# Ledger of designs, part 16: VH-VL binders against Mitochondrial distribution and morphology protein 38 (MDM38)

Target 1, 223 residues: Mitochondrial distribution and morphology protein 38 (MDM38), of Saccharomyces cerevisiae (q08179r182to404)
Amino acid sequence: KLIEIRKKTSEFLHETLEESNLITYNTIENAEKKQKFLNFFRKLYSAKEGKIMTFQHDEISAIAQMFKNDSVLDNLSRPQLAAMSKFMSLRPFGNDNMLRYQIRSKLKDIMNDDKTIDYEGVESLSQEELYQACVSRGMKAYGVSKEDLVDNLKVWLELRLRQKIPSVLMVLSSTFTFGGLPKENYSKAFSPLAEKKETKSKYDDLLDLYYDGILQVLSSIPD
Key: E = the ipSAE of ESMFold2; O = the ipSAE of OpenDDE; V2 = 0.75 times the mean of E and O plus 0.25 times the DockQ between their complexes.

## First folded at step 6 (VH-VL; framework fv_necitumumab)

Design M1 (from B3 with heavy chain V107Y, light chain D50E; at its last look DockQ between E and O 0.51; V2 from the best seeds 0.69)
Fold by ESMFold2, look of step 6:
Structure M1 (fold): chain C 223 residues (1-223), chain A 122 residues (1-122), chain B 107 residues (1-107)
Amino acid sequence: as target 1 above (223 residues)
Amino acid sequence: QVQLQESGPGLVKPSQTLSLTCTVSGGSISSGDYYWSWIRQPPGKGLEWIGYIYYSGSTDYNPSLKSRVTMSVDTSKNQFSLKVNSVTAADTAVYYCARDRITIYGYAFDYWGQGTLVTVSS
Amino acid sequence: EIVMTQSPATLSLSPGERATLSCRASQSVSDYLAWYQQKPGQAPRLLIYEASNRATGIPARFSGSGSGTDFTLTISSLEPEDFAVYYCQQRSNWPLTFGGGTKAEIK
């Protein structure tokens, strides 16, 4: 079943991501950006020591935007590429370059679909279209209400189209939101502390969840 | 031991281009840990950061000077350079080159050249 | 651009006295603040980075404190070699900016 495949591939990716150097600070040529990256990493290191640290959404987005899809994919091992491919409901085929091509091609298709959905409005999608859109993006969709699927897809569109989070990081983040975020790891970082109205919407909760997933991917970078 | 040394003409006429080179010895300019900066100090005045260059050639300049400043790097000679166009008397200063260390261990201008006085006069 | 204001402009003291130099930022720079010492005819020398960390080889009589907008360099007991100009520098935002300096001179 798809749920079991995704659970297994998510666990494998979670266990092995810290072995991959998804970005090196040497690829950041702007001094101000490099200092911001290093400041962020220092804060994450404090979280790994068991201190609970909180991060603002804008802070996380700025760091995530420094990543490049091709560089991330080039730094994944073949078993990781195969796991990612299976998570995305692709059939792994060929050598490493072919796996990267398959993943890139799927991500491009999703991006084109994202633009179409954003233009037409998420609410215009049928139940089946919503289900397929969420499944293809690595979200839990089985047994999920239409209203929750709409909110999930709206969060994806916000992060991908407005916040410009790289597609590869979005999929990797989905493995953490699909499989559940670890609570008993040093990386207990949370969304920003800025106060909201007393009751947060489901959309706001989902935004926090996805940013927490991105934060987990970032925390896999070796210190 | 890393050392930085500025070189170039000490006298430049108004409206001409000021050109300086910093030679780095005892270490490599080709490192992701370091940014190579120019800072100037008019006689009896404070310090003004001009800009930096990274070993890849990537630059950023103080907006107050950006329209007149160009930096370059020559990794084969372990050197980086500053050009200031259309100089006036206000550009008379001691010019320093400096290494800016940006690593997980901290951020600082840890090595400075001795400085070279450039005078702009007719 | 973040403006760094140092006070006083000149500090006249005798050897053995305690010196307190102030640096104020126009907006928060967190702890991304450095202090430099410059003797006549010489390049600046790094004293303090990240507000409170002494650079290698800097004597313990130098200490830095503060965060956000208000920073202090303290020299607990002035030695003859400490009479120089002191500059603070923020590195929270580019362009990097220096304060106007505080000249410590012998009374």
Scores: ipSAE 0.656, ipTM 0.897, lowest interface PAE 1.0, mean pLDDT 86
Fold by OpenDDE, look of step 6:
Structure M1 (fold): chain C 223 residues (1-223), chain A 122 residues (1-122), chain B 107 residues (1-107)
Amino acid sequence: as target 1 above (223 residues)
Amino acid sequence: QVQLQESGPGLVKPSQTLSLTCTVSGGSISSGDYYWSWIRQPPGKGLEWIGYIYYSGSTDYNPSLKSRVTMSVDTSKNQFSLKVNSVTAADTAVYYCARDRITIYGYAFDYWGQGTLVTVSS
Amino acid sequence: EIVMTQSPATLSLSPGERATLSCRASQSVSDYLAWYQQKPGQAPRLLIYEASNRATGIPARFSGSGSGTDFTLTISSLEPEDFAVYYCQQRSNWPLTFGGGTKAEIK
């Protein structure tokens, strides 16, 4: 029974991965990375089937790093592109290629801005600059305290620059986190192993939210 | 059915280079699903993983042998090769080429060559 | 590297008996463990992959179990052709490593 289930799962995953243009597993040359990649998606599939699966932040990060901005953008659906555009304060006008171009351009700007902000320090930003920085990254900024905006931006910089999460995935994560994309019912099956740190800071909570969002993005790849 | 066959000299002198080739038949080496591996077994001893080569030429070697091992792949001939430099008596072994399957269907060495004995002797 | 330890080194049994082979990893390898059978003068043959999955063409009498650090290969009823050396192999971490092997011999 277990073997049959695994076989069916494997067949489904194989078909899904072959059909997915988001990432070609053949481009993963390192055997260890490939195995980790495949194992991650097997685990995602199991979670979708109703099995309680836990994902660690490092695991999510490792897989996220295997994605490239251009490859992801080239394979996003119209709704996803529209959502990203909206969250990035872009005008969602034109065909898919136009949207991709606009998003790509904005992402490049954000990437450069991230380096600058990281160098100068988040605390050096004015309230208006902080607000704009958060808005451009798809974060909820309206009605949010300066302290919370600072924390949000710090989390963003940590994930983007230290964990090397692709900016496309980060923005998509924000769309999930802040309600831009419908949370498909599958979100409940993915419980990030929240390190039960007894005293979770707001920063830690935000970090968890982003990782959850990234996981949701990754889980949507087979669809 | 996929078949692997090792070929090369059965005798190598100390300090020389051991060179082996594995010929794959019944399937293409140019697949992202497989890592083409070398494994050796000294007489009466266990198995030691030497390394693998991907069809693109990407390699990873056992740290114990990394400094002396080089692998290459020829996709046009459906072959991959092993070189071990500066051999000693300790390199006397049966050398196997194997296919390492890394797919959603499972992870393992699923196909092996018959092995070829290489003796290091003066 | 992860050290794989197999026990016993030699297992003397009669045909029809149950064989239990143990493999221990120096650290957790999750379920990334394979079992191979090697007969004299032959290449290793894949028996079990990912701790408990039988390879294609492997008889049902072979079964694998375990996770983490402790693994077991069971042969429910030994056939004459099952007398061979068995190796476990971890693939959780590179470099890939094998156990020292268990020789199943006729009593």
Scores: ipSAE 0.836, ipTM 0.964, lowest interface PAE 0.5, mean pLDDT 90
ESMFold2 (binder alone), look of step 6: mean pLDDT 92; pTM 0.942

Design M2 (from M1 with heavy chain Y55H S56T; at its last look DockQ between E and O 0.84; V2 from the best seeds 0.76)
Fold by OpenDDE, look of step 6:
Structure M2 (fold): chain C 223 residues (1-223), chain A 122 residues (1-122), chain B 107 residues (1-107)
Amino acid sequence: as target 1 above (223 residues)
Amino acid sequence: QVQLQESGPGLVKPSQTLSLTCTVSGGSISSGDYYWSWIRQPPGKGLEWIGYIYHTGSTDYNPSLKSRVTMSVDTSKNQFSLKVNSVTAADTAVYYCARDRITIYGYAFDYWGQGTLVTVSS
Amino acid sequence: EIVMTQSPATLSLSPGERATLSCRASQSVSDYLAWYQQKPGQAPRLLIYEASNRATGIPARFSGSGSGTDFTLTISSLEPEDFAVYYCQQRSNWPLTFGGGTKAEIK
C-alpha cells in the first residue's frame, strides 16, 4: 500500500515537473543540487496532501536560488503578472508580454537600487526614499513606522543580496505576504520551522514571513 | 534493458595512467535523469565511489581521488570514460561503471557493469 | 565524508532463518540510504533505495527500515541464493560512501 502510494505520488510529481515550464530539473547538472531540488518538491507535495511538513529557511533559500528571474517571468500566469504589476505600482495594461517587459524593467531597477541602498545603508535614506523603496518592492508602506520600514528593507536586502533569492520570487512573496494573491488553503500545511528563538525581534518575524511567502510561491509552481 | 560494459587494459604499470571506457546500451546516455558513475573495489575490500559525469560534461569526483581523476563523455558513442593518473598498487581494483538514477522515483545506482579488474604491477 | 559502519562483519545463518543487518552513519543521512547485494565475482545489485523501498524485481523477503543514523536490512527467511555480501550506501552528502559490508554466510 505504501509503495503504491509512493509510486502514484512519484508519477504525479513527475508529470507535474515535466509540465512545468518554470524550471526543468534536468537543467540542474549537479547531482547533489538535483537531489535537493527533487526532495524539496516531494516534501511540498506531501504537505499538499495534508502531511505536516516543516521547511527550514536554508532549505527554502537553496531551492529559491535555483530559479532565474527571466525564466520565472516567462512562465507566470496572467493573474500573477497582474498581481506583481499592482504590487510594484505598475499599470497592469497590455498583453502578457507587455506586462512581463514592464515587470522585468522594474525588477532591474530595483536590483540596481538594492546594491546602492546596501552600500549607502538603509539608515541613510530619507523617510520619503524609504517609503518609495518599500512600495516599489511590494511592501506595505502606508501607515507603517519608519522603524518598521527600515526593518522591512533590511530583510529584503538580506534575502536578495546575502541569500541571493531572485527578485521575482521576492516580489511574488510579497504578494502572498501582503494579500495580493489568494492564499490557497496550502498555508496551513507549511510550517516553517520557526527557530523558537525565545526573543523574536520584529526583524525575525518579518524574515519568517518572507520565507513563508517564498515557500508559497514555490508551492504554486506545479499548478 | 540498460546495459553497461567496462573496457580497457587489465594491466597498468606504476606511475602510468589507467584508462577505462564504459559503453552504455539499451538507453541513451543523454538523459537528464542519470549521472554516469565509476566505483571501484580493491580485492577483498569494500566499494569506493570515484565520481560521476553528467551527459553535458559536468563532473564531480571523490576528494580522495580528485587530483588524479578525469572523466569524459561521448554522447555520440554512448560512452563515458575514466582516467586515473599516476597509479600505484593501491589503485588495483575491480572498476565498475554504474548508472546513478536521480529522479522523482528514487535515488540509487540501479544498473552496474560487470566490472573490470585493473592490476597495477611493474 | 560520512562514515558508514556495518555490523556484524560476518553473519553465519542457515537457510530459512531471519537475517538482520545493521548500518550506522556517522551523521544523519535522513532516508537517503541504499542497500546492495554482491555475490562472488559479480557486480553489486540494488536491493533497497531510500531506506525502505524495494528495487524492481527484489523479493518481498528483503525489507529496509530506519532513518537518520541507524538502518536495518532484514531478510525474513534466507534463501540459498541470499548468501552474499551486503553493502549500505549513503547519498545524503557527497562524496557518496559505502559501508564496509556484511557477509552473510551459510552456517
Scores: ipSAE 0.836, ipTM 0.962, lowest interface PAE 0.5, mean pLDDT 91
Fold by ESMFold2, look of step 6:
Structure M2 (fold): chain C 223 residues (1-223), chain A 122 residues (1-122), chain B 107 residues (1-107)
Amino acid sequence: as target 1 above (223 residues)
Amino acid sequence: QVQLQESGPGLVKPSQTLSLTCTVSGGSISSGDYYWSWIRQPPGKGLEWIGYIYHTGSTDYNPSLKSRVTMSVDTSKNQFSLKVNSVTAADTAVYYCARDRITIYGYAFDYWGQGTLVTVSS
Amino acid sequence: EIVMTQSPATLSLSPGERATLSCRASQSVSDYLAWYQQKPGQAPRLLIYEASNRATGIPARFSGSGSGTDFTLTISSLEPEDFAVYYCQQRSNWPLTFGGGTKAEIK
């Protein structure tokens, strides 16, 4: 049931995100950051026009860090907010501001929980705690081995706490990675360090998958 | 057509504060596409970027000058200003204001003022 | 801070000749390189942005090339008004920095 809800809400978000203006580059006040954002957008626009472009993980992280949870939430329509709420296993109710509050409150709880899990270690969680942590973050958890749940949560913690990817983008990215490969194949994220390894670890594969999801969210911004 | 014009004293005594204003005409200073910069050029020498101010008041300064430089913007007068504290003879230069265009179409200083010579002596 | 080195310091040529001006960065600046022209008593004028794009109103005899650390400004056939000082400027990293200039003068 949950899987069906998440698949449907993910499809809706994917269809409608291109119509949203999640950020505007004119709100970036620092000139160096403004230029970096525009460089990234130019490259992304070229990739959408049929060229295969690769993006380094650090490039994606730098751009993702320019997004703010409040700004992204303010630019989502009520149907999008409702879909995001349902994806996060929340029961949407009330006006737009109430939906934003529900999502914001849940993201704050997740961030505090992330800090606790990181301090105590992912391996300290019981199977039920692992399951709940992954489900609350938009990951597929039913029928997934404990080892895979641990790896997914470790990647989430790396991106959220060390790479400082905004929680809203992490959840939206989960909609692109939930249950399978990303829908679009015009660009690919990669890490120079991971590419130099003779054999990528499961962790490195998951990291690439999440960065691909973040890239898909960023690629949904209107030209 | 956009024009920039520097104004301020041409002579400043050592240890005093140099103060310059740039007036923008033919366009608005309150655009998100533009950063408003000061650049200086000692007589017979090259160009040194001092810093910029954005129309909201946000600034960034060359680290070599940061401790002595302050910029401000007055959108109602379509002006932005530079202060350089504790000047010495090394601060003698022609001071230019310039518009830094940062858009999807490219990045450059596309309009410059005519420049004003500031001499630090006596 | 990225140091921009221009050569030669002075370029002595006659009208009608081809001018080649060099600019080298202390580390890669990708394509984020601009060229400016400055005549005596005047402000700099934008010629080239992003290494190779002519600014609006700049004659076709001006062209820029290069990427990374080595850049070239070419004036295909010098006109009398082209004898001036030319500066390159990087904008890959802040602070923004200029080269020391190349003075093009009449032989």
Scores: ipSAE 0.669, ipTM 0.910, lowest interface PAE 0.9, mean pLDDT 86
ESMFold2 (binder alone), look of step 6: mean pLDDT 92; pTM 0.942
ESMFold2, look of step 7: ipSAE 0.662; ipTM 0.908
ESMFold2 (binder alone), look of step 7: mean pLDDT 92; pTM 0.941
OpenDDE, look of step 7: ipSAE 0.802; ipTM 0.953

Design M3 (from M1 with light chain S92D; at its last look DockQ between E and O 0.51; V2 from the best seeds 0.68)
Fold by OpenDDE, look of step 6:
Structure M3 (fold): chain C 223 residues (1-223), chain A 122 residues (1-122), chain B 107 residues (1-107)
Amino acid sequence: as target 1 above (223 residues)
Amino acid sequence: QVQLQESGPGLVKPSQTLSLTCTVSGGSISSGDYYWSWIRQPPGKGLEWIGYIYYSGSTDYNPSLKSRVTMSVDTSKNQFSLKVNSVTAADTAVYYCARDRITIYGYAFDYWGQGTLVTVSS
Amino acid sequence: EIVMTQSPATLSLSPGERATLSCRASQSVSDYLAWYQQKPGQAPRLLIYEASNRATGIPARFSGSGSGTDFTLTISSLEPEDFAVYYCQQRDNWPLTFGGGTKAEIK
């Protein structure tokens, strides 16, 4: 029974990965990384099939790092592009190529801005600057306290600069986190192992939310 | 059916370089699903993984041998090669080339060459 | 590196008997374990991959079980051709490592 399930899973994943243009696993040259990649998606599939699977932040980060902004953008659907545009405060007009271009341009700006903010410190930003920084990254900013905005931006910088998660995945994650993309019913099957830290800070909660969002993005790749 | 065949000298002098070639038939070496590996077995002992080469030329070696090992691949000839520098008697072994399958269908050395004995002797 | 320990070193059995071979990892390797059979003068042959999956062409009498650190290869009824050396191999971490082997010999 287990062998048959594995076989079916493997066949499905094979078809899905071959059809997916988001990432060519064959471009992963390192054997260990490739195996980790395949294991991750096998685990995702199992979760979609109703198995309770737990994902660690490090695991999610490792896989996320294997993606490139350009490759991901080139393979996003119209709804995804539209959602990203909306969340990035872009006008969602034109054909898919136009949207991709606009998004790519904005992502580059954000990437440069991230480095600047990280260098100067998040605390050095005015309230207006902080607001704009959060809005441009697809974060909920309206009605949010300055403290919370600071935390949000710190989490963003941690994931983007320290964990080296691609900005495209971060923005997509934000769309999931903040309600921009329909949460497919399958999201409940992915329980990130929240490190049961006894005293979970708001920062930690936000970090967990982003990782959940990233996991959702990654889980949507086979679709 | 995929077949692997080792070729090279069976005798190498101490301090010289051991050179072996594996010829793959029945399938292309230029596949992203496979890592072309070398494994050795000293007489009467177990198996030691030496390293692998990807069709693009990417390599990874066992840390125990990394300083002395070099692998290369020739996709036009459907071959990959192993060099071990500064050999000693400890390098006497049967050397196997193998295909390491890393796909969603499973991970393992699924095809092996017959092996070739290399003796290090003065 | 992950150290793989196989036991027993030698297993003396008669044809028709059940063989149980053990493999222990120094740390968890999840289910990323393979078993190989090697006959004298031959290359190793893949038997089991990912702890419990039989390779193509492997008889049903061969089965693998286990996860984490402890693994077992079982031969339900030994055939004369099954007398060989068996190796386990972990694939969780690089470098890839093999066990020392278990020799199944005729009693």
Scores: ipSAE 0.839, ipTM 0.963, lowest interface PAE 0.5, mean pLDDT 91
Fold by ESMFold2, look of step 6:
Structure M3 (fold): chain C 223 residues (1-223), chain A 122 residues (1-122), chain B 107 residues (1-107)
Amino acid sequence: as target 1 above (223 residues)
Amino acid sequence: QVQLQESGPGLVKPSQTLSLTCTVSGGSISSGDYYWSWIRQPPGKGLEWIGYIYYSGSTDYNPSLKSRVTMSVDTSKNQFSLKVNSVTAADTAVYYCARDRITIYGYAFDYWGQGTLVTVSS
Amino acid sequence: EIVMTQSPATLSLSPGERATLSCRASQSVSDYLAWYQQKPGQAPRLLIYEASNRATGIPARFSGSGSGTDFTLTISSLEPEDFAVYYCQQRDNWPLTFGGGTKAEIK
């Protein structure tokens, strides 16, 4: 039911994101940030031309932080807003502005819940609470162990609260982690510290996966 | 053809404020691609980046000078300006304004003014 | 803050000789390194950007190489007009910093 809706809406969003200008980099006021953004984009373009490129988590986070939720939502078409709403288990209603308000309101609710969960500790959640928290954030939760749900939610909290990845990007990236990465994936995220570990934890693998999702959203921006 | 020209007093007394203006011609200062910088060079010495201003008024300054430096922009006159407070003899230098091009095509100071010598002496 | 060190401080060569100017960064600046030429009484002019790209109007005898911490400006056959001071500049991290310069003296 939910799985089918999310598969269809994520496929639609994947196909149509490149039609939207999700970021306006030519008005970045800070010169260092502007240069870092352009460096990132030039590297992404190289990856799309078939050269495999890797991106550190820190560089992905720095670029993602340059997005603003309202700016991204303003650049989405009504079909995209409706698909995003359905992915988030919202009922699309009204004109484009009403859809943006519904999405923004849901994102605010998730952010407030994120702060509460982070304060109380992920481990304090019951299995039902944990399941609902993961589902509401666009994660696969059916048939997933409690241990894996905890790790997924911890990664979400790390990205949203500590790395300050914008909420809209987090949801859009969830469509890639839920619906699968593109077959022709020319770029990958990694952590140098995690690669130095004797054995990579489940958490570290999930971090890479979520950063790959963010990277896919950023890769959808037109040249 | 873009041209930059510095103007301002060539002599400033210690403890006073050095004030310079750069006038841009042959192009608009109001562009997202460009950051407008000041660089100085003490006589016979190397170059020191002072900071930049974006046409919106946003700035970033070299930490070594940040407490004493302010910049401003006047888009209607196609100009940007530098003030250095509480000057000493160490602030004697040739002051250059320069355009910092930051685009997908590359990054560099592509146009410089001719420079103006400012001497700090009593 | 990234310190840029240039060597030699002074380079005395005859016309027609190959000049090799060195620039070293205190930490990696990737390829975000520019070279400027400054003739007496003039403003600097851009020679090379991003380590190896010649700016518009710069003769082919000028070339840049290197990445990370070690960079080289090469003038393949020195002309009398190449008497100048040469500065490298990193732009990987703010504040932007310049090297101390290499003065090329034609004997």
Scores: ipSAE 0.644, ipTM 0.897, lowest interface PAE 1.1, mean pLDDT 86
ESMFold2 (binder alone), look of step 6: mean pLDDT 92; pTM 0.942

